# VH-VL binders against q8ixk2r445to577: the designs that were tried, part 202

Target 1, 133 residues: q8ixk2r445to577
Amino acid sequence: FFGMLQNKGLTDYCFDYNPPDENQIVGHQVILYLCHGMGQNQFFEYTSQKEIRYNTHQPEGCIAVEAGMDTLIMHLCEETAPENQKFILQEDGSLFHEQSKKCVQAARKESSDSFVPLLRDCTNSDHQKWFFK

## First folded at step 10 (VH-VL)

Design y0 (framework fv_axatilimab)
Fold by ESMFold2-Fast, scan of step 10:
Structure y0 (fold): chain C 133 residues (1-133), chain A 123 residues (1-123), chain B 107 residues (1-107)
Amino acid sequence: as target 1 above (133 residues)
Amino acid sequence: EVTLKESGPALVKPTQTLTLTCTFSGFSLSTRGVGVGWIRQPPGKALEWLANIYWNDDKYYNPSLKNRLTISKDTSKNQVVLTMTNMDPVDTATYYCARLTYYGSGRYGMDVWGQGTMVTVSS
Amino acid sequence: DIQMTQSPSSLSASVGDRVTITCLASQSISRYLAWYQQKPGKAPKLLIYAASSLQSGVPSRFSGSGSGTDYTLTISSLQPEDFATYYCQQSYSTPYTFGGGTKVEIK
């Protein structure tokens, strides 16, 4: 799968990666923003190694979970995907992070009008369901 | 002042299970971005990372030892416990616990260490 | 696993000397690197995090640099208390591997 990764519960929001410095893609948080339908900073590829790749830059970025955190950040992709970069996209649309055994949920950032994907205990909430568009 | 101290047996027989406790003060493992790790050092050898546990109960293990290691925390007691099964003479080392501090953008450092506890594995 | 190769394994230096220690990663670690100092019989002490950031309380004569696979720890003017073994550690990917250590000895 490839395209814009959209949330079923947070109706018009997509995974979005817009680093402060476009030449330094590693270490910044993935956010959610209104889906614009143009690919670009919202275009991701789901690979056979269970990676979510950001192919807009070279070297390619892969979404990872920060150790001891619930946030998704951009890492460099590796020849063999490390455990913190593996997400299982399940048939019901849930995005399961293998290493932490938690699910990616669309959430409002505390004391902010911004939205972000966060790791949370798995539930059957539409805020934890994702699809490529 | 932040302090950590390791405790456990000084002598372990081959095939037995080792249990080490890290008791700390001056910080809480309920604080976002904080963790505790275990590192060992065989006599005259380099440091080897074993396992980390974080404030949100996320656990990371050295894959070469993963099937032998269990890490857990008791936040109310300010303790982290490491258990290692099937001990072998090659596991003889000084075992350290250390605080993990998050410095942003996924990067951690072990900024305060315990004094270490020597564990000898012999018959 | 990411292998961390330190060079040299040991060096002899005099007080006032500039000392450089290198750490080579088997793959890019994107500055997920820390440097530690260990004195005989003591626990390690954090000197540098994120490749180049000086830990609070560490003297300014210590500095770190590098990117990708190649990293360096520099002591601009060696002091008597700096004779120790130095280790690099990558935290980019598990296992979080240490280098083999560099022993800085008095000449």
Scores: ipSAE 0.053, ipTM 0.719, lowest interface PAE 6.1, mean pLDDT 88

Design y1 (framework fv_axatilimab)
Fold by ESMFold2-Fast, scan of step 10:
Structure y1 (fold): chain C 133 residues (1-133), chain A 123 residues (1-123), chain B 107 residues (1-107)
Amino acid sequence: as target 1 above (133 residues)
Amino acid sequence: EVTLKESGPALVKPTQTLTLTCTFSGFSLSTRGVGVGWIRQPPGKALEWLANIYWNDDKYYNPSLKNRLTISKDTSKNQVVLTMTNMDPVDTATYYCARLTYYGSGRYGMDVWGQGTMVTVSS
Amino acid sequence: DIQMTQSPSSLSASVGDRVTITCLASQSISRYLAWYQQKPGKAPKLLIYAASSLQSGVPSRFSGSGSGTDYTLTISSLQPEDFATYYCQQSYKTPYTFGGGTKVEIK
């Protein structure tokens, strides 16, 4: 699958990655932003290796969750996907992070009106349901 | 003041299980961005990372030792416990626990370490 | 596993000298690198995190630089208390590997 990765509960919001330096793509947080339908920072590819790839810049990025974090960070893609980069997109739309055994949830940033995807205990909430548009 | 201290047996026989406890003060493992790791150092050798546990109960193990290692925390007691099964003389080392502090953009550092506890594996 | 190679394994230097220690990763670690100082019989102490950020309380004579696979720790003016073994450590990918260490002896 490929396209904009949109939240079922927070309906107008999509995965978004806007690195401050195009030559330093690693280590910055993935955010949620209003879906604009123009690809670019919101275009992702879900691969058969369970990766969520960001292909709009070189080198290619893969979404990961680092140890001790609940945020989604951009890492470099590897020939064989490491466990922290594997997300199972389930039939009900949940994104299950295999290494942590938690689900990706649309959540509000602390003291802010902005939103981010965060790892949370898996629930049947629509804020944990995702689909490609 | 932040302190960590390792405790456990100084002598372990081959095939036995080692249990080490890290007791800490001056911080809580319920605080976002905090974790505790275990590192060992055989005499005259380099440091080797063993396992980390974080505020959100994420656990990471050195893959070469994963089948032998268990890490757990008791947040109310300010303790982290590492268990290592089937001890062998090559596991003789000083074992350290250290606090993990998040500095942003996914980078952690081990900013405060315990004094270390020497574990000798011998018959 | 990512291998971390430190050079030199040991060096002798005089007080006031500039000391440079190099750490080479077997693959890019995107600045997920820390430097530690260990004095004989003591636990390691964090000096630098995120390749170039100085830990609070660490003297400004210590600095880190590098990117990709090549990283450097520099001590701009060696002091007597800097006698120690220095280790780099990558945290980009498990297992979080340390270099072999560089022993700095003050002559």
Scores: ipSAE 0.039, ipTM 0.709, lowest interface PAE 7.0, mean pLDDT 88

Design y10 (framework fv_axatilimab)
Fold by ESMFold2-Fast, scan of step 10:
Structure y10 (fold): chain C 133 residues (1-133), chain A 123 residues (1-123), chain B 107 residues (1-107)
Amino acid sequence: as target 1 above (133 residues)
Amino acid sequence: EVTLKESGPALVKPTQTLTLTCTFSGFSLSTRGVGVGWIRQPPGKALEWLANIYWNDDKYYNPSLKNRLTISKDTSKNQVVLTMTNMDPVDTATYYCARLTYYGSGRYGMDVWGQGTMVTVSS
Amino acid sequence: DIQMTQSPSSLSASVGDRVTITCLASQSISRYLAWYQQKPGKAPKLLIYAASSLQSGVPSRFSGSGSGTDYTLTISSLQPEDFATYYCQQSYSWPYTFGGGTKVEIK
């Protein structure tokens, strides 16, 4: 699969990567943002190794979603996907993070107008259900 | 051309409910990413944000006023309505509605404003 | 709530002067900041969004900069039509909050 990775519970919000520093594109947090057709920041590829790769070409080469404690960040791909970069997209739409045994949840930054994907204990919440659009 | 215009009573008595209507043209509140906000300004004071409503009917209220405020939209009429209960003389202000435009990366700006409508709360 | 503190509350300047207005947030707002211009009896006008992006139709003499908690609006060469009150506004956290305003007066 590849495309916009959208949340079922937060209608019209998608995985988005827009690093604040153009001189260092890795290590920044993945955000959730209004799904749009114009930016390349929202196009991701789900690989056979269970990676969520950034589909837009980067100067560093390949980058992929990686667990950074409770948050998701983008970091360099490796020849063999490391455990912290493996997310299992399940039939019910859950994104299960193998290494931590937690699920990716759409969450609002406390008292903020922005949203982020966070690692949380797995529930049956629509905020933990994802699909490619 | 995008325009917004506020309408409602100029005079309100203490304890009454204020209803303000924002009528707009040149854009649709069905357009993804667009919203309308309400802001007020007491005479000689700073701007204070009241509430936002978005294309998907998401609503946000100033927490200090949340139990007094209701915001709604009628997309077919190009209108957004703000209701504020239990008016008090300190609520005397010019009330503005403004379009919320999305600029990317979670950032919004209020790019077009109505002319404002003065509401005086007095006995 | 995030408090937005503007400095100075007022300033006097002459046409052609470089004017600098500062805005301090009580916590980091990650450049979720807009600047507005308000002339007496008129609605505010958006000048800058996302801390440094110039709104279309706004003269290039206006610029914004800053990060974290510290933000600045600069008018490189003040014109007669620029005498107004300027407000910063954060959209990082609910509720949206505005600074107290900076009144730019003719000297």
Scores: ipSAE 0.005, ipTM 0.562, lowest interface PAE 14.1, mean pLDDT 85

Design y11 (framework fv_axatilimab)
Fold by ESMFold2-Fast, scan of step 10:
Structure y11 (fold): chain C 133 residues (1-133), chain A 123 residues (1-123), chain B 107 residues (1-107)
Amino acid sequence: as target 1 above (133 residues)
Amino acid sequence: EVTLKESGPALVKPTQTLTLTCTFSGFSLSTRGVGVGWIRQPPGKALEWLANIYWNDDKYYNPSLKNRLTISKDTSKNQVVLTMTNMDPVDTATYYCARLTYYGSGRYGMDVWGQGTMVTVSS
Amino acid sequence: DIQMTQSPSSLSASVGDRVTITCLASQSISRYLAWYQQKPGKAPKLLIYAASSLQSGVPSRFSGSGSGTDYTLTISSLQPEDFATYYCQQSYSSPYTFGGGTKVEIK
């Protein structure tokens, strides 16, 4: 399915991707921002190939994790999804990154008022539970 | 100044396990975004990436060799260890360790390399 | 796996020449590309990261360019110390793969 990907624990916050340069929109970090209900920067599609696609861009962007990082970044989608772009959205709302064996958690940036999705050890925390709105 | 140095046996017999140690100075493998990788080069051939380990203990292996490779770190000793099982003469190569430096937006480069250690696999 | 095809495999050049080396990725790598220089008997040295960013301490005669699948390393005026083998490497997707190398030989 598709829509705004909202956090159960950090109510009112959604996945958000706002690239600083419209001519080079890949390689930047995915953030969390107040859900605005307008789609666009917050509109994502979860595919049968376990991808989280940035639906409004061509060629389509796919959320990925770089080796050694705990942040989510935007990559180009591939014809066959590479392992770093595969996330299992589980029945309990957990978003499990297969390659790293970790879960996506809503977290606060150190010394900042901003929030970001980060890879953390899997727990039953509501901060690790996501749903499409 | 950042330095890395490989150590281990110069000669390994077929079927044995190779253990290589990378000892470094001038940086910490507890620093966010830093990693150490292992690369090998058979005589007269191209570079081949083997494995990476990062500050957060994330480990990545070349899939063609994954069942043979183990990488680990001891942050307090400034060491990274690579173990490779079931050695074969085709594994004869110079083995390098290198620092992985994060340059932003997910991009890494291997900015400082050890001198390399030659490992010959023969009876 | 992303395959990196480097061309030419070798070239002969004279001091002062402009040298270009190309690297072709089997799929788009969004500028997740580095260039390394290796002199005989020595470890590789990082020249360029992120396709076009010059590593600190590397002479300005070296430059990188490209996007998508096609990347180029240029040496604007070859110096005696530049005779070496050059490798490209992608870090977009694991396994991280190197090109086959380009040997720059004295003419």
Scores: ipSAE 0.023, ipTM 0.684, lowest interface PAE 7.1, mean pLDDT 87

Design y12 (framework fv_axatilimab)
Fold by ESMFold2-Fast, scan of step 10:
Structure y12 (fold): chain C 133 residues (1-133), chain A 123 residues (1-123), chain B 107 residues (1-107)
Amino acid sequence: as target 1 above (133 residues)
Amino acid sequence: EVTLKESGPALVKPTQTLTLTCTFSGFSLSTRGVGVGWIRQPPGKALEWLANIYWNDDKYYNPSLKNRLTISKDTSKNQVVLTMTNMDPVDTATYYCARLTYYGSGRYGMDVWGQGTMVTVSS
Amino acid sequence: DIQMTQSPSSLSASVGDRVTITCLASQSISRYLAWYQQKPGKAPKLLIYAASSLQSGVPSRFSGSGSGTDYTLTISSLQPEDFATYYCQQSYSNPYTFGGGTKVEIK
């Protein structure tokens, strides 16, 4: 799958990667932003290796969750995907991070009106359901 | 000043359960990006990682020992506890706890270590 | 599990020497590598994190380099306090694994 990765519960929001510097894509947090339908910063690919790739830059970025963290950040894609970059997109729309045993949830950013994807205990909430548009 | 100190029994009999406590000061396990790990070292041998626990209660275990290990934290007491079941003479080692500090881009380092506690498994 | 092989297992050196220790991973670890120093009877001390970043308070004569599977720790001018055992450690994959150690002895 590829396209805009949209949340079922937070229905107007999509995965968005907008690094402060276009020439430095590594290390910044993935956010949620209003879906604009134009790809660009909201275009992602889910690969057969269970990666979520950011395809608008070379070398390609891959979403990762660092051990002990609950935020999704951008890393460089590796030839062999490390465990922290593997997400299982399940048939119910859950995005399961296998290494942590947690699910990606649309959530409010701490002390902000902004939204971000965060790892949380898996529930049947629509805020943990994702689909490609 | 950041300090960690291990405590627990010096002698354990084969088949018994070992419980070790790491008590620390100068930091909190409620701080984002912080964790505590356990590492052991048999006399004259290399370091072996056992388990990590992080501020958000994420737990990671050495798979070769996972069925024997449990790690937990009490954030209010500044303590991390490691339990290891079915002790064997080969588990004789110095056991260390260490702080895990996040340095960005997925890389952690164990920047402050306890002095270590020697555990001998013998009848 | 990722195996970390250190070379040499021991070396003898004199004060002022340039010392290089190598660490080979059984697969790429993308610079998820730390170096530790351990003196007899003491806990390990972090020297380098993220393959090449010097820990605060560590002398500048220590440096780390490498990528993929091949990493090195260099001591540019060995001092008396540097005689110790050095360990590399990967955190790319669980379990975290340490190398077998390299003992730096006085010549």
Scores: ipSAE 0.041, ipTM 0.686, lowest interface PAE 6.7, mean pLDDT 87

Design y13 (framework fv_axatilimab)
Fold by ESMFold2-Fast, scan of step 10:
Structure y13 (fold): chain C 133 residues (1-133), chain A 123 residues (1-123), chain B 107 residues (1-107)
Amino acid sequence: as target 1 above (133 residues)
Amino acid sequence: EVTLKESGPALVKPTQTLTLTCTFSGFSLSTRGVGVGWIRQPPGKALEWLANIYWNDDKYYNPSLKNRLTISKDTSKNQVVLTMTNMDPVDTATYYCARLTYYGSGRYGMDVWGQGTMVTVSS
Amino acid sequence: DIQMTQSPSSLSASVGDRVTITCLASQSIKRYLAWYQQKPGKAPKLLIYAASSLQSGVPSRFSGSGSGTDYTLTISSLQPEDFATYYCQQSYSTPYTFGGGTKVEIK
């Protein structure tokens, strides 16, 4: 699967990566932003190693969650995917993070209209359901 | 309405340190994808980017000035501060702060600017 | 560092003229380019982001185009309020460099 990774509950929002420097793509948080249909910084690939790759730039980035954290951070892809970079895309559209046993959810910050993907306890909420467009 | 305003000294002597404060309203630097940048313009010359600070406290500096620049924020006060050491007459310029807004596809723009503050460096 | 070369440095034009300003990047910037307008004594104003997207509130006579290293700002029918200096800026990589500016003057 590849394309723009869109949320079922938060319609019109896609996974987006907007590092301040496109030549330094590691270490920044993945966000949700209005789907623009151009691919580019919203183009992701789900791989057979259960990675979510940001591969429109070189070197390729892979989404990871550090131990004890709930935010999705961009890291460099490795030849063998480490456990913190593995997400299971389930039949119902849930993205299950294997190492933490939590699901990726579109979440609003308390004081803001801004949305971000965060790890939360798995539920059957449409905010935890994702699809490639 | 979103506004930004620069404040600081109008006259600085050579070798002194310049401190400029950007005070803003109508947005928060706790919002993901938002930042504040500093830009300067010497009289009759082109714009020159100095430094950016983002919601997550990421800081980026112009490499030609990196050893002289420090940028910091106080999110609770809606302020961003730029410090520039060892001022020289060639640093005479109008200094602007501006909001950085993400437009998708990885592209940023500086959509709202302060009015600018003129800093003259002379003995 | 990515160098932005803007041309011409100045031009003279009359109201109603079609004005074209160009910006050349020293490497591909993948349309990470914005255009700004600056009137004397004022702060710059964002006109165009992502090389071709018109900022809200900016008149439709302004348009941007280009890809890779070559970018253009066009004013289809120059108005009196358009006499100003125009700057391009790349935001692909730090430092976020500006072009040298193009001053559009009354002929």
Scores: ipSAE 0.068, ipTM 0.700, lowest interface PAE 5.9, mean pLDDT 88

Design y14 (framework fv_axatilimab)
Fold by ESMFold2-Fast, scan of step 10:
Structure y14 (fold): chain C 133 residues (1-133), chain A 123 residues (1-123), chain B 107 residues (1-107)
Amino acid sequence: as target 1 above (133 residues)
Amino acid sequence: EVTLKESGPALVKPTQTLTLTCTFSGFSLSTRGVGVGWIRQPPGKALEWLANIYWNDDKYYNPSLKNRLTISKDTSKNQVVLTMTNMDPVDTATYYCARLTYYGSGRYGMDVWGQGTMVTVSS
Amino acid sequence: DIQMTQSPSSLSASVGDRVTITCLASQSIRRYLAWYQQKPGKAPKLLIYAASSLQSGVPSRFSGSGSGTDYTLTISSLQPEDFATYYCQQSYSTPYTFGGGTKVEIK
């Protein structure tokens, strides 16, 4: 799968990665932003190694969740995907993070009206369902 | 002051289940970025990481022992419990619990440790 | 599993000496590394986190450096209380493996 990763419940929002420093593409949080249909910072690839790759820049970034955290951040991709970079995109659209056993949910960022993807206990909520557009 | 203390049996027979409790004070497991881990050390040997539990109930296990380990927390009691099934003499070790502190950029350290509790597995 | 090879396994040094301990990871751990000090009969103590950040309360004679697969702990001027075994630990990928330890003995 390949394209814009859109939320079923928060219907106008897509995964978005726009680091403040173009010379440092890793270490920043993945956000949700209005889907614009132009690719660029919203263009992701789901790989056979269960990675969500950001392929706008080189070296390629891979979304990860650090141990004990719930935010999705951009890391460098590895030759063999580490456990914290593995997400199972399930048939119902759930995006399951293998290492934590939790699901990616569209959520409102605390102290803000902006939205971010966060790890939460898996539910049947449309806010936890994703698809490539 | 932050303190952690391990408690549990000092002697376990082979095939039995070990239950260890870590009781702590001076911090809460409801605080974002905080966790508690378990580490063991057989006599005269190196440290071996066993399991971590975090404020958000995320659980991580050593894969070589995952089928034997269960970690849980009771945030209201300031306790973390580790159970290990099918004990064997090679599991004889001092068992430690330690606080995990998140230092940003995804890195953590075990900044405060309990005194350790010696568990001997013998018949 | 990521293997952490620690060198040397033991060393003897005099008060005032500069001591270096090396930790080699079997793959890049991107500075997800901590150093711990353990005195006989005691629990370990955190010295360094994130490869080079000094834990509060730890003397400035301790420092960490390195990146990728190669990391070092340096004690710039060894003191009598520094007699201990030192361990590195990677937290990049589970299991969060420790090195085999380096025993520092005062001559």
Scores: ipSAE 0.066, ipTM 0.726, lowest interface PAE 6.1, mean pLDDT 88

Design y15 (framework fv_axatilimab)
Fold by ESMFold2-Fast, scan of step 10:
Structure y15 (fold): chain C 133 residues (1-133), chain A 123 residues (1-123), chain B 107 residues (1-107)
Amino acid sequence: as target 1 above (133 residues)
Amino acid sequence: EVTLKESGPALVKPTQTLTLTCTFSGFSLSTRGVGVGWIRQPPGKALEWLANIYWNDDKYYNPSLKNRLTISKDTSKNQVVLTMTNMDPVDTATYYCARLTYYGSGRYGMDVWGQGTMVTVSS
Amino acid sequence: DIQMTQSPSSLSASVGDRVTITCLASQSIHRYLAWYQQKPGKAPKLLIYAASSLQSGVPSRFSGSGSGTDYTLTISSLQPEDFATYYCQQSYSTPYTFGGGTKVEIK
């Protein structure tokens, strides 16, 4: 699958990555932003290695879980995907992070009107359901 | 004052399971951005990272040892436990636990260490 | 695994000397690097985190620099208490590997 990765519960929001410098894509947080349908910063690919790949820039970025945190950050893709970059997109739309055994949830950023994808205990919430459009 | 202290057996026989406990004070593993890691050092050799556990119960293991290692925490007791199965003489080392402190963008440092506990594996 | 190579493995220096030790990663680690000091019979002590940030309580004569694959720890004016073994550690990907250590000995 590839395209805009949209949330079922937070219906107008998509995964979005806007690096501060196109040549410095590593270490910054992935956010959720209003879906604009124009690709680029919202265009992702789900790969056979269970990666969520950001193909807009070279070298290609792969979404990783920030160790000991609940946030998703951008890392570089590796020849063999490391465990912190593996997400299982399940039949029900859940995005399950194998290493932590948690699910990606659309959530409000602390004390802000902004939204971000965060790892949470897996529930059947629509805020944990994702699809490519 | 933040302190960590390792405890466990000083002598282990080959094939036995090692259980080490890290008891700490001056901080809580309920605090966001905090974790505890285990590191070992064979006599005269370099440091080797073993496993980390974080406040949110995230667990990371050294892949070369993953099938032998289990890390767990008891936040109410201020303890982290490392279990290592099938001990071998090459596992003889000083074992350390250390606090992990978050500095942003996935970067951590081990800012406070226990004094270490020597584990000898022999028949 | 990311391999961390430290050089030199040992060096002899005098009080007041400028000492530099290097850490080379087998692939880019994007400044996910810490430096530790270990004295004989003691646990390691954190000196530098995030490649260049000085840990609270560490003397300002210690500094870290570098990016990509190449990192350096510098001691601007070596003091008697600085004779120790120094280790770098990458935390970009598991396993979080340490370098082989650099022993700084009195001349």
Scores: ipSAE 0.334, ipTM 0.798, lowest interface PAE 2.6, mean pLDDT 89

Design y16 (framework fv_axatilimab)
Fold by ESMFold2-Fast, scan of step 10:
Structure y16 (fold): chain C 133 residues (1-133), chain A 123 residues (1-123), chain B 107 residues (1-107)
Amino acid sequence: as target 1 above (133 residues)
Amino acid sequence: EVTLKESGPALVKPTQTLTLTCTFSGFSLSTRGVGVGWIRQPPGKALEWLANIYWNDDKYYNPSLKNRLTISKDTSKNQVVLTMTNMDPVDTATYYCARLTYYGSGRYGMDVWGQGTMVTVSS
Amino acid sequence: DIQMTQSPSSLSASVGDRVTITCLASQSIYRYLAWYQQKPGKAPKLLIYAASSLQSGVPSRFSGSGSGTDYTLTISSLQPEDFATYYCQQSYSTPYTFGGGTKVEIK
């Protein structure tokens, strides 16, 4: 699968990564932003290694769970995917993080009008359902 | 004031299991972005990272010591416990616990350390 | 594993000297790098986090710089209390490896 990774509950929002500096693509938080259909910062690939790859820059970025946090950040892809970079996209649309046993949920960022994907206990909420468009 | 203190046996026999407790005050492991790590230092040698545990119970271990380490927390008691199995004389070291503080963009620092506890492994 | 190589292993310096310690990572660590100071018989103390940010309470004569694989800790004017062993640590990938240490000793 590849394309825009869109939320079922927060229907106009997609995974988005736009680093503040083109030389600093690692360590910044993945956000949710209005789906624009132009690819670029919203174009992701789901791989057979259960990675979510950001293919617009070289070397390729892979979404990772930020250690000790519930946030998703950009890391570089490794030859063998580390556990913090493995997500199971289930048939019901749940995006399950194997290492933590939690699900990715669309959520409002604290003290902000912006939205971000966060790890939460798995529920049947549409805010935890994702699909490639 | 933030403090951490290590406790456990000073002498361990080869093949035995080591259990160390880190007791802390001045912060809570219920606070988002906080963790506790364990580091050791053999006499006259460099620091070696062992394991981290975070407020959300995320656990990270040094792979070179895989299957020997277990880290756990009791948030209500302000304690973190490290267990290390099959001790060997080469594991003789000063063992430290330290607070992990989040500084943004996935970066942490160990900003407050315990005084360390010396563990000697000998028959 | 990411290997952290510190240079030099030891150096002798006088009060007032500018001291530079380097840390080389075996692969890019994207400024996931901290510097620690350890005085004899004591626990380490955090000096610098995120490669270049000064920890609160640390004197401004300490500074960190670098990116990619190459990082530097600088003490602009060495003071008597600065004679210690300094360690870098990467936290980009587990295991979070420390360098071998640089002992700064009196000349």
Scores: ipSAE 0.400, ipTM 0.823, lowest interface PAE 2.3, mean pLDDT 90

